# Designs tried in a protein design chat: VH-VL binders against c3mjb8. Part 9

Target 1, 104 residues: c3mjb8
Amino acid sequence: MRIKNKIKKRIIELIELAYITARKGDLELAREYIKLAEMYSRKGRIKIPLKYKRMFCRKCYTPLITGVTERRRIRSKILIRTCLICNWQRRYVLSRNKGSNKEN

## First folded at step 18 (VH-VL)

Design V6
Fold by ESMFold2, look of step 18:
Structure V6 (fold): chain C 104 residues (1-104), chain A 123 residues (1-123), chain B 107 residues (1-107)
Amino acid sequence: as target 1 above (104 residues)
Amino acid sequence: EVQLLESGGDLVQPGGSLRLSCAASGFTFDDYAMSWVRQAPGKGLEWVSWISGSGYTTEYADSVKGRFTISRDNSQNTLYLQMNSLRVEDTAVYICAREDYDFWQGYYYFDHWGQGTLVTVSS
Amino acid sequence: DIQMTQSPSSLSASVGDRVTITCRASQSIRSWLAWFQQKPGKAPKSLIYAASSRQSKVPTQFSGSGSGTDFTLTISSLQPEDFATYYCQQSYSTPYTFGGGTKVEIK
């Protein structure tokens, strides 16, 4: 139980570090941090909180920075995020609540 | 109502130390990254330091690196700034700021500010 | 380190005037730009983020535009409560940096 909490902390730290690293321009190192976070999540059977899952590309593990590594477009209550590194897309449907988002 | 209340500002001599606090209320504190921003009397705004909502990652302006430490206690809804080796140029009103995230446009931004606490460094 | 150059440093205007304040970044910051209002002895108030998005409860006379390196805050019809100092700030890269400020005074 204590081990799971330490693993969850490490996952979050790695994703936060990846985003910071990517903003400084080192996408290769940033992707390695995300890959490691994903490995800890799978092996520890610990879900990555939604806030952090939305911070990186699911396909190539690049942290998603608006206008730099991703493009965003809102059309008909749908947010479309496109990774500019590998062209992977994810869609989000707007809900009635500001903080409530659905992933398609 | 979001409230941020700074405290701990004082008159100190060069080389001294101070610990600033920012008491937060009216929101889920650990959901938000926080920054310290300072403003010298009659001058503009200068970013000092940043800490993630989790408290696990931090960043600092070069002018304070190695001397200042940002931290937070999410159980007490309090942000801190430990200031060591203070210099005259550190004289300023220190203001805490909450950073929000607009998921739809994908931007982080400061959305709420405290009133600040005055630190004066003078021999 | 990204330098933010704000112009003018001060201006005088009358109620009802259109006011334009500019901010230039030393390198592209895409749209990672915010505008703040500050009155003497008061906390800064957030006006605009993402170059052009108004914060909650910010009146429509405030608008922001620009991307890349050149940004503008426009006050379409100056109101008595709008006399203040305005700052731009980039959040593209740490250290976050602010413009030097523009003091808008009553003519």
Scores: ipSAE 0.821, ipTM 0.902, lowest interface PAE 0.7, mean pLDDT 91
Fold by ESMFold2, last read:
Structure V6 (fold): chain C 104 residues (1-104), chain A 123 residues (1-123), chain B 107 residues (1-107)
Amino acid sequence: as target 1 above (104 residues)
Amino acid sequence: EVQLLESGGDLVQPGGSLRLSCAASGFTFDDYAMSWVRQAPGKGLEWVSWISGSGYTTEYADSVKGRFTISRDNSQNTLYLQMNSLRVEDTAVYICAREDYDFWQGYYYFDHWGQGTLVTVSS
Amino acid sequence: DIQMTQSPSSLSASVGDRVTITCRASQSIRSWLAWFQQKPGKAPKSLIYAASSRQSKVPTQFSGSGSGTDFTLTISSLQPEDFATYYCQQSYSTPYTFGGGTKVEIK
């Protein structure tokens, strides 16, 4: 049994649970789940997989739900995501082999 | 080609149990969340349960909470629904559905459906 | 729970007709709305997601529009294979819920 695998499982569980919680409207609890996942990631030195890292605002830790907690716009093949809670923006270039879904 | 094939539907008595399977092929199974959706004879669609691609998180319709358990075996590319304490109102065709994610627009949606397996609950 | 109300429950139309089906949510679901086609004895087929995004392999006569609570599926020119029942579905929050369906029949 590897301790690192247990910690990674918990990180992923917490991020998934945060998204579910946010969809039900409890953003405060959802942020606490993300903060806990980030703590486990730092303490265990375990990188959060990219698809999960893209599920929440890195500034305020709110899970990002299209049209609810974030706005998305595409301009000149650049995706711009804006957190509607704290107005933080992140930009993505669309031209790099990105798949449509690897988890939920 | 994406394929989803349900099995395990049967005729059972009220209070009985049944386990449904959904065999997946043609895609990387653990990348996708899955749902069970049911359709009573001559009726519309009703969502039953959802499980994340990792298998770590699940959700249930209120009508089945505590009686049904969704699970998956990602090494065998198989989704399951364990149904306990079955009731007559659980009679339906049970269909597994794959949930995809459009990262660029940011939406989850069902993109592929199985043919379903019939569960009949009657005495 | 978010209730989804489809209208009409059924309609009769001829090949070549333009058909409009509406779906109303009991609360705003932003654009978390999908449309499915189902023929008797067959699995549902996914048509539209995100209110207006047509899925791959879906014929160009299908289009979706709307946001918030009011949504429309339009079939611009009915083809023989388009006679079926159509369902809307919200994925804004669990439980996911479906409209009651709209049966499109040959006149």
Scores: ipSAE 0.831, ipTM 0.905, lowest interface PAE 0.6, mean pLDDT 91

